# VH-VL binders against Probable D-xylose utilization operon transcriptional repressor (gntR), part 3

Target 1, 226 residues: Probable D-xylose utilization operon transcriptional repressor (gntR), of Paenarthrobacter nicotinovorans (Arthrobacter nicotinovorans) (q8gal4)
Amino acid sequence: MDATSKRLTRTTVASQVRDFIVMEIAQGRLPLGAPVREMEIAAQLGTSQTPVREAFRELAALGLLESRIHVGTRVRQLAEKDLVEAVPIRSALEGIAGRLAANNYHKHAEEVRGSFEAMKEVAEGGDRRVFAAASTTFHRSVVRAAENASLLRAWNALGIEVMTILAMASSDIPLDDAAESHRPIVDALEAGDPELAEHALTHHVAAYLPATAHSNGGVDAAVQAS

## First folded at step 1 (VH-VL)

Design eA (framework fv_erenumab)
Fold by ESMFold2-Fast, scan of step 1:
Structure eA (fold): chain C 226 residues (1-226), chain A 122 residues (1-122), chain B 110 residues (1-110)
Amino acid sequence: as target 1 above (226 residues)
Amino acid sequence: QVQLVESGGGVVQPGRSLRLSCAASGFTFSSYGMHWVRQAPGKGLEWVAVISYDGSNKYSVDSVKGRFTISRDNSKNTLFLQMNSLRAEDTAVYYCAKDHSFYDLSGAFDIWGQGTTVTVSS
Amino acid sequence: QSVLTQPPSVSAAPGQKVTISCSGSSSNIGNNYVSWYQQLPGTAPKLLIYDNNKRPSGIPDRFSGSKSGTSTTLGITGLQTGDEADYYCGTWDSSLSAVVFGGGTKLTVL
């Protein structure tokens, strides 16, 4: 094979390794915080170290794996601190998106509704990794419906899919319940009410905050402000 | 001083068992994977087995699977190789070797012991 | 029969440079990282190169490694009498799920 064919084949193998690791994490078979070893993954998948190392580098760049001198490579542990910091930012951005999207919904109804139905269908199959991707696609469709390029860029910068994969891995919520929790968002957008849509999205995203964050008094800004 | 010291070798008849030990000092033993590598008289190097830093993962060459078991005791900084059903072809100097990677396995060996001799003959 | 092929011997004069080759297949050298070892008579091997071209602390820069396709080479410049030894390449083999070594190359410095 020529150099181009070889590169494409090698990229595909690394991509398959990446997908395998993501699936193992999402299904809980590769626990959060667990060490991940090149030789072990290579042996398990019947492949070589090179595409495995490439996949590890890609996943580390995406924030699913972390590599430290003293620890080696391990599955990133989604800490309460990460959610306490990221969820309020995501909530604010998606609230703005909902408000804007309500005014543009007639142009984007097919994409948004289609993403919601796809998420429900995926939930019936029980694959948490596929569900994380479908959920991310749904939220992105709402942000796209806002027709604000700066907002979409800011939202994409938060690494929502990675956070969703890690959250699904650490949660035992039934997928059908997770999918159904998005219905108020679709209903609010269909109502064409910007205030209702903003509230539906901020409330939905805020529900991702762990209960312990509220107990620590750091999340309830209204109570802390008085 | 960083060192690995093997012991437990000897002369043994076919079908018998031996247990090799490797005592580690001068580095944090519990942070590194450990390997056994052997060398038959006048021959080249042959990798035998590896155990991860915490003992959770083990790999060995097919020719010793079911006969040899690698293990470690991190509280004693000691690596072991239990060799059962020994054959003449197992005759070699057995080296204990430290994996180069911290908390990982690279398959490169940066520290080696002096070796212990195992002779399987009738 | 070793899985990785090295020449059985190589020789050069003091002060010269020498290259020791090691060839394999896609299941080993082609897609995995290579290391090189020096073994003086009656002693344990010593790591010279890891991850294709990196030197451990304490290994002089006159030793170098490189990898191209399914082959790797160990380069030694400024040869010294003390370099007379057996040299081994090693890597993971994906088909065997094992670390494999070359058959070894005896370096003679005349």
Scores: ipSAE 0.015, ipTM 0.541, lowest interface PAE 7.4, mean pLDDT 86

Design eA1 (from eA with heavy chain K98R D99S H100L S101D F102Y Y103I D104Y L105E S106G G107Y A108Y I111Y; framework fv_erenumab)
Fold by ESMFold2-Fast, scan of step 1:
Structure eA1 (fold): chain C 226 residues (1-226), chain A 122 residues (1-122), chain B 110 residues (1-110)
Amino acid sequence: as target 1 above (226 residues)
Amino acid sequence: QVQLVESGGGVVQPGRSLRLSCAASGFTFSSYGMHWVRQAPGKGLEWVAVISYDGSNKYSVDSVKGRFTISRDNSKNTLFLQMNSLRAEDTAVYYCARSLDYIYEGYYFDYWGQGTTVTVSS
Amino acid sequence: QSVLTQPPSVSAAPGQKVTISCSGSSSNIGNNYVSWYQQLPGTAPKLLIYDNNKRPSGIPDRFSGSKSGTSTTLGITGLQTGDEADYYCGTWDSSLSAVVFGGGTKLTVL
């Protein structure tokens, strides 16, 4: 991780509005699926609608807000279908990344260890938005350690930071527990064990699947780890 | 190896149209955002347009809005720029360039084509 | 008229160090990652620096980048004649929803 945090050092009014909305979503004060009204945000922050519109456009491009015909702008929902489809892909890509990264860990140990320690530090502060950014940085550091540019590009295409922000908003897991859940990944990488690292990443990411119930003779549910 | 090869440039009169193409090879085209960047003779770089990895999102500089349309065909690994109502100020070398699709990572252009020349004059 | 401001030219002797500045505002450099590009005469631009201070594979460590507030700098040490080129800074501008470049700096190695 660089000395500067991604998307956390913005100083324009529009970027301050963006950061405010992201914080409200991450902390659960703007619920998933809730309408977000330009006028209300402008009034709440004592600003004009112009920077709010710019923030809305940026957040929509990031996939955190959605504009829908006849319903206006809303906080994106991670529908069960979205997670059921995306999590297995992420799990497979990060498993491959872990396997490759274990062999290269000595070249990337400072970055990976540093991002893990940063995630633990921000977890102590209780800021879910900062934690979402730190968690994304950690996972990206593992993917970078794989030294496979195609894999990094495919992983980036999944919108992991947005998924993490939305997951933090939908979960009440203590951040300390969330941070510590990553320790087996670091341990496997430090051991230089490609099979263990692949398993640790695959299992960790698969735990992001929500508890789901499927109607097929009233048969089954997939349960996510706390 | 990564390659980007532009084509479709030429000399054209004001008000006419040109369609530029950029053939991509050596990478998973559908995983990258693609851009058009132009450079007028003796001048600096000017960004023209971007298209997201899946083609769902597009942005362009205000001076070309309503005249230029960026598009892509992921099945053929090809990027396009449809240029209508051309003006003398559109005269430039047009480069296609590759970037990561995520705004939070920053748009940087790690590979560029050699460029294709568009001249709009009488 | 470029959105980002660079000096039009810089010059130094072989083996010396130069720093090329690039100034913007909070809507661009202040809030976004910066990249730097080298353009040799008659060629396409080449990426030198991305994410403010990172080098792509194959770029020697004598090229470096840094960002502070709304400004960024490209540092080149151990200048070589092959470094004569135009150098451009670039970043996303949130208010314009566009990538913006500096006007370019012509480096002459005397």
Scores: ipSAE 0.000, ipTM 0.411, lowest interface PAE 18.5, mean pLDDT 82

Design eA2 (framework fv_erenumab)
Fold by ESMFold2-Fast, scan of step 1:
Structure eA2 (fold): chain C 226 residues (1-226), chain A 123 residues (1-123), chain B 110 residues (1-110)
Amino acid sequence: as target 1 above (226 residues)
Amino acid sequence: QVQLVESGGGVVQPGRSLRLSCAASGFTFSSYGMHWVRQAPGKGLEWVAVISYDGSNKYSVDSVKGRFTISRDNSKNTLFLQMNSLRAEDTAVYYCAKDLWFGESYYYGMDVWGQGTTVTVSS
Amino acid sequence: QSVLTQPPSVSAAPGQKVTISCSGSSSNIGNNYVSWYQQLPGTAPKLLIYDNNKRPSGIPDRFSGSKSGTSTTLGITGLQTGDEADYYCGTWDSSLSAVVFGGGTKLTVL
């Protein structure tokens, strides 16, 4: 069917536009807060505006772009408020995951260790978008090792990869240092120590909080960082 | 250990149907996109179809559209390929394969493969 | 017929270096990440390279990938008899909304 083939071609072009924009953001070539214009992206990629518009909608839904009536589309900025709100929730969920995963590590050691090694290999290549994906895969492998379906569903709802992409774009931390910072988590899990694993994950995630973080409106992320 | 095991192949006459299954173990099946890839005797690899982690999105090669349907049952860690109106040119070894990606994109690379199941369409 | 073009065969002696080419267009290799697969006789394919030039854990550094424009290459150094296999490039094709593979290259180690 011509109509079906044309529709599928349009959606795959939109996916490629999406991946291009994500890469540009992760590498810092499309700065946080920068305006993003449909016509410019379409011209740059040699495509029409329709798949670009679709990609913009997808990226806005994922939280990488912000679209506002009469203001247009911009790359999302990681505000201190976003981190103050999200990090304590992530820290709590991943702390629970670490505690449970330590008891199950022998069943999941290859997946967890494999994702850690993959993250280190990706770090050598310097591709921040690919690193964001690899880092997210590693954290998800720990959550899976917890063997708690409700925890995995809650964790998947947090948009961790999007936050990681934005963090990579706003940071000059070397990727090899970022990858290596995960080693204490693997060490704790291999030791089979639930308390140590919970502590390792809680402290690792808390390090994503700004040093000068303060909360307003009842969220106190700083209390979780120690 | 991470593995995929295909089943359901066999010898069938043209115009008949087969349902292939792929049993996954050693990884969180519900988090990854899954592919079917086939290889005719003495020929190269031909991609058949992909399904997203939650089953909401699917793509297939034009030559099988309307005849083949990819599906999955995440509660059973199983991938399926329903093959209707089989033709001689569908004769191949059918592999299931796991994508590297755990999001909504459809292809980044196939890192885990099953050993394949043989489908022979013959009169 | 394959959408991506590879030489049907290459050969070299143990310890030598080989390069396998794969050519496509802007709708596939030009705009998408490339993977390379090794298939030993009678076995399922194995992923050697993803994202143009990255190796999965367990793949030795003798295998390398590179991409330039609408073409990609797989390099194998320190060739071993166990490297005798068929090699396939693969990528997404946006015009077809499908994964496409090269026709395969048979590597013979003589």
Scores: ipSAE 0.000, ipTM 0.422, lowest interface PAE 18.0, mean pLDDT 83

Design eA3 (framework fv_erenumab)
Fold by ESMFold2-Fast, scan of step 1:
Structure eA3 (fold): chain C 226 residues (1-226), chain A 123 residues (1-123), chain B 110 residues (1-110)
Amino acid sequence: as target 1 above (226 residues)
Amino acid sequence: QVQLVESGGGVVQPGRSLRLSCAASGFTFSSYGMHWVRQAPGKGLEWVAVISYDGSNKYSVDSVKGRFTISRDNSKNTLFLQMNSLRAEDTAVYYCARGGYDFWSGPYYFDYWGQGTTVTVSS
Amino acid sequence: QSVLTQPPSVSAAPGQKVTISCSGSSSNIGNNYVSWYQQLPGTAPKLLIYDNNKRPSGIPDRFSGSKSGTSTTLGITGLQTGDEADYYCGTWDSSLSAVVFGGGTKLTVL
């Protein structure tokens, strides 16, 4: 490989800086909660601070970085509270999607199985960022198969890819095991069994909930439990 | 044919100044970050400074901050190192090096090096 | 003192395999890509490995690199007399905002 190949062609420097930071986070080289400084990233990439600042703004808007006045910028640390709140919502939405998708699967079988096989392929390569994207594409294919536009819009609003990137960065699960864990979902959809598909999606997503987290989730459930 | 040719080295007394130059050819100079790396006699490599492709960002090792200034003239394909308040510990061969550019790994590896210019700080 | 630690010397016979280690911390090797350089006597350094394990054009496949945690290794198989040189690891150190090198390893081919 020619290490001297310049990557600044027909894209913005800011988008390249953004992609670099995303990869560093996904591969664990930029740890969750770590400070990131414009000057250091600019120096590391041999660029000016302006495109780095633009990349920081984009990544903060996407939820991968957090910036606070007087504190600076850090890689977002996915807290247990975030998972306790988000996982039950995602589980409910994807359970509904599975139930609906089972009845429509014959129209969407190639998309769903194709995305599953793609996820298996990228798992072999070991790239956690690419895997996060492939996993998100698979789940979106199931939601799309539900043929419910409101459900798809609600699911898209949850920032699933960002959460998956952060989860992959904090996890040491083998990617082939992560990919294979999706097989029961595909099998349930192929069987055309709405109850089984709902169960498969709900169980799969619920496995993302930390073992020590309160299972009712959310602030309202917590105050009612006490 | 990538070439980097250093000049400006010599023997100088402590406290004086030298300006090193590096003439680049065979590539688009304005597209690459450039570095100075030094090596004291019989010792290992020590990174000195970097300048971004457009000259807007500069970094240097703490031991030379406030004394050495890296700069470039993209219209002349030339890199400079202004060395003030020279000390005996600055005695070294100074290499001009091109920063490799791989988006994922950053520009902090050196894919081409000049042959070096010798700076001796001696009373 | 060097921020990255290498053995000062290694030796082997022609045709043998050697590995040269380089150890750092989370602020350098642990969080950044590493490179390796060969310096033949009286010459400027030459890039052997970048991005942990990639070879530039012209570097034979008997040279290899790997990284695990906060350490990296350079492997040389089929050792030749022309490989007798000093070898340096290098990386970015985020705490120092600087490129750091190992102290160098002198490879002797006997």
Scores: ipSAE 0.000, ipTM 0.425, lowest interface PAE 15.9, mean pLDDT 83

Design eA4 (framework fv_erenumab)
Fold by ESMFold2-Fast, scan of step 1:
Structure eA4 (fold): chain C 226 residues (1-226), chain A 120 residues (1-120), chain B 110 residues (1-110)
Amino acid sequence: as target 1 above (226 residues)
Amino acid sequence: QVQLVESGGGVVQPGRSLRLSCAASGFTFSSYGMHWVRQAPGKGLEWVAVISYDGSNKYSVDSVKGRFTISRDNSKNTLFLQMNSLRAEDTAVYYCAKHRGYSYGKFDYWGQGTTVTVSS
Amino acid sequence: QSVLTQPPSVSAAPGQKVTISCSGSSSNIGNNYVSWYQQLPGTAPKLLIYDNNKRPSGIPDRFSGSKSGTSTTLGITGLQTGDEADYYCGTWDSSLSAVVFGGGTKLTVL
């Protein structure tokens, strides 16, 4: 079919509301932990409560919003204990992925390299939400390159995109620095070095731990902190 | 190709009523919220009211609450502002405006405006 | 009465650069997208900048916007006589549940 027509998408009002809320959270304009009211969002966007309610349901299922019966909806606050629990698991899974992906890289080089370059391009645009999605896509490409379906399922179940969006919302790290922090991962994979790739992924993910600077935190700093 | 054409303005005495209309074309009217913005002679812009894409939600500035009612007819691509109990302070050019995308604060298209003069 | 504060006037010569400031609070500029509008004498306002720093199709790149904290700035480079107009900033105010505008800035090209 016509390639141009195939690239056209049709968006619902609910999907536009969802994208707006995600962007506001990622850019820090809708603060973490803040209450979010259906009527206020509907008023602000010039829409009815029905598509807003649908967007809230989707975002709650994704873990970006937290809905409480009789209390209402809030932007999820990423607590220190959430990172202490999730980051070590993510680090272990991505370390394994790096080891396996290094041996398979020649079959997946275009996807991995393409995702990295896309992340760099997105960083130039300054949109933290779009960057969070691009970063998640890059990490998923490495996990896919491991050619282990169980690993991919476990990684997907961990809610990596949600954690990335919340981490970006709480950080002032320049996006170009954040993008470049992924270069050691690509370099290790291209070298076909399983040990180096495991180390690069483990080190990168460990920088998400509390009390460690995200993009410039070292494994040594994280280990020393605990 | 997007056009907004206001009508219904005129000279009216205090306490009377007036109904403004805005005919929209060149976009899917039923998919967007619509606004009324006014400008008194020699003064700045003042937002008046908004209505959601389906007409179920309406918001207005406090100074016109209870007197002005915003409404729409999506089958006719038309926006309305019913103005009751008009006062001299309501004298202004009234603009129909469409926001760009899914957020307020950006009006990508404005009508030419219709003048409302409230005088004794 | 305007919720957002702009200088009432600004002036410069053709070819020069001007900046127009707009200041507010956390409930409006600090937490929401800002737009800028140009109103030529006797005409309806025209959108110049949306989402803090983006230009609609047809707006020259000599117009730019920026936002820092609770303030925003419209920049015009290569000033032309046809730029003589009133300029307004505008945004949503979460505490008022309303769209708010600055008082407007009259640009005079000397």
Scores: ipSAE 0.000, ipTM 0.452, lowest interface PAE 14.6, mean pLDDT 83

Design eA7 (framework fv_erenumab)
Fold by ESMFold2-Fast, scan of step 1:
Structure eA7 (fold): chain C 226 residues (1-226), chain A 120 residues (1-120), chain B 110 residues (1-110)
Amino acid sequence: as target 1 above (226 residues)
Amino acid sequence: QVQLVESGGGVVQPGRSLRLSCAASGFTFSSYGMHWVRQAPGKGLEWVAVISYDGSNKYSVDSVKGRFTISRDNSKNTLFLQMNSLRAEDTAVYYCAREGIAYYDSLDYWGQGTTVTVSS
Amino acid sequence: QSVLTQPPSVSAAPGQKVTISCSGSSSNIGNNYVSWYQQLPGTAPKLLIYDNNKRPSGIPDRFSGSKSGTSTTLGITGLQTGDEADYYCGTWDSSLSAVVFGGGTKLTVL
């Protein structure tokens, strides 16, 4: 058997637990900031604690769950402080990526356009978890088009997919509007102008910042830009 | 009555292999994760490896990765540790231990241990 | 070296109280449940405390556990000569993907 096909169809109990928790969070049934207990998840899914603990460990490493002293494990909540700290870094990295990608776009146009069209198609289905993944794939395709391995490694370290999942869980934005908000990025890259592409990426990502440090608008802005 | 009984220990030369077994009884073996923990003479406890209840996930300490393989046979209620390329520093008593379903991150029952001595 | 730090030894007289400390970091004690194990001379370890402060059935209430931040303590009151043993703290370490133990504390009842 084809090893790739075998890996794509096989799921472990830990992977099933992971996917269940991610879906519960994305759909709002497991609220942001809520405690999540290994015993309760194990009982709910009819499994032992070992695969649940493995799933919790992976989700904590991804930043979707966080363990706190005296509290145990909770669904991570995006605070305004998290966005104020992370968005400028993301904006700087993606701006650099856009500038470099504009020069290489002819080599990567199919991947970038393909991921944008996939994001639009996913938006029609209404699945916020799938949309978060598609949005992350689109932004990663732009970073890949920069052809800079150090930049891709730095960008991968930011936990973009997790932040997008958490933002989606807090937002009621129409997914088709969220998808279309990415069109100016594609247009700038197709123009092949490095300055325009850098500005399109930095402006798009900067929209994730809350209007003020005290505003709840930051989560919706992150969803629109994601 | 939960019982875990280790076997397969012995004296071997460096570079040789041993396979440890742990026979479980008194509980539904297929419902529990299982651990191997070792203790060198006069030293403290060192965790070696864990295997999930269904065998699909495994973790081991870095010093044994690529040399030791944890496995289980749920039809025989038996846990295994295949130890290849043994080194002097692998000399220890090896304990089989059960992960507690009701006790998060605890090893709630331990076997009596089997001794592995790696010497020339 | 062990990942979790315990004093190598403690001693007290029969009937007295002793506490054994265990210090770690956020990746282990700080973010996970702690267990304590008792190892009598020549025997396998036995679970004494789980979930930071709970006792398995059969463990007397003379034994107690507590956790604060990245540290945990085992308390033993009414010491008996039969309590002479090595005591180990243990927990999951999220950074190592491994169970980690303290170096052990030898309790002598004089």
Scores: ipSAE 0.000, ipTM 0.408, lowest interface PAE 16.4, mean pLDDT 82

Design eA8 (from eA with heavy chain D99E H100Y S101V F102Y Y103S D104T L105G S106Y G107D A108Y I111Y; framework fv_erenumab)
Fold by ESMFold2-Fast, scan of step 1:
Structure eA8 (fold): chain C 226 residues (1-226), chain A 122 residues (1-122), chain B 110 residues (1-110)
Amino acid sequence: as target 1 above (226 residues)
Amino acid sequence: QVQLVESGGGVVQPGRSLRLSCAASGFTFSSYGMHWVRQAPGKGLEWVAVISYDGSNKYSVDSVKGRFTISRDNSKNTLFLQMNSLRAEDTAVYYCAKEYVYSTGYDYFDYWGQGTTVTVSS
Amino acid sequence: QSVLTQPPSVSAAPGQKVTISCSGSSSNIGNNYVSWYQQLPGTAPKLLIYDNNKRPSGIPDRFSGSKSGTSTTLGITGLQTGDEADYYCGTWDSSLSAVVFGGGTKLTVL
C-alpha cells in the first residue's frame, strides 16, 4: 500500500528540472525571451537530456516556454498587446468577484485572510516563484468567495499564475510592497461593502497594465471604465 | 575541436542521383540539429535542409521537396543528403553545418564544413 | 532570387568604418533573430554575429550587429585588408518555413 501511494507522489528528475527552470525565470536569472538549450540545462544540472526534454515539453504546454521550429526554445515574453488585452478582462472578472464576495465574506474569511497572510510570509523569504503562487492563490480565494462557478471557470481559463510568474520576472517591485498592495482588497471585503470591494479589485488589477499603457492614460481609463 | 567533413560530390547527368555524407567529430553529434546549405558558382548561400538531433523532425526548402532527403546515423556520427532527380540548378558546393540549438528549431550555424562540389551537366 | 536584400558591394579604405544593410519583411527579419556570416575567398562561411547583435568567442569587437524593424545592419570599424570578403545576413522565414539568406555583399578594402 505504501509502495502504491509513493508511486504517485515521487519526485522525478524531470520535475526537478521543471522546478529549476521556473525558479530561474521567476527570479530573473533566466531572462524573458532568452533562448533555452536542452544540452546547456542538462550540463548545468548534471543530468541526461531525456528528463530535460520532458521538462521543456511540460513547460511549453504551460506557456512558460515557447518552442518554434528553427528558432528553438525560448522563455516566453509577454507582449504589451497580451497585457493590454488580458488585464481589462481580469479586472472585470475580479471586480465582479469582489462585489459578490463581499456579501459572502463571513463564510470565506478564513480562506481569504489565510491566503493574504501566507502571501506576506512568502514575500519575507524573497522567493519570487513562491510569491507568484501565493498571489495567485489569494486572487483565486476571492473568486471562490463569489460562489459563482461560471466566474471561477472563466477566471481559471486566463492562465493567471503563468502571467504572474512572467510579470514577477520583468519587475523590480519588492515582494513585501507587492504583498502589501493587496491589503485594500482584504479591508474592503471585511467591510462587507460590495461597491468598495469591486472598486478595490478593479483598481488593483488595472495597476498590472504595462508602463506604456500608463503613459498613454491606459490604467486611468481602464479604472474609470470599470 | 569541432570538425565537419563532407564527401560524395561529383559530376552527374541530369535526372541521376547522388548521396552526400558529412562526418562529424569533436562534439556530441546526437545532441545537435544538422543542416545542409549550398552555394552555386559565383552565387550566394541557399539553405537546403535541417534534421533535428534525434531525426524526428525534418524540413527542407520547397525547390528540393520530394527530391532530396536528409537523414542521420547517430551511431556513426554521420549526416546524409540523398539527392534524386538532379537538375542543372542543383549545381553547387554543398556545406554541412551544425546548429547551435539541438532542439527541433534552428538558431544559427556555429560551425561549417569545407564543402563538397556537385556538378550536374550533360 | 534572394528573399533578403543586401547591396551587392561596399568599399572603404583601411582604418575606416563601413555598414552593410540587409532588408526583409515581417515574416523573416521582423519576427526572428538575425545572424551574419563572413566568407573569405575560397573558404566556408564563418559565423560573425548571432541573435541580432552578439559575437561568438574569437570575433573582435570591431564587428557589431543591430536590428530595427524589418532591417538589420552589420558594422565594421577599423577596417583591415583581411576583412575583404563576402558578407551574408540570415534568418528564419515563417511564411516559407525555411532559413533565408541575403544575396551577399562584397567588401573591398582599398
Scores: ipSAE 0.006, ipTM 0.412, lowest interface PAE 13.3, mean pLDDT 83

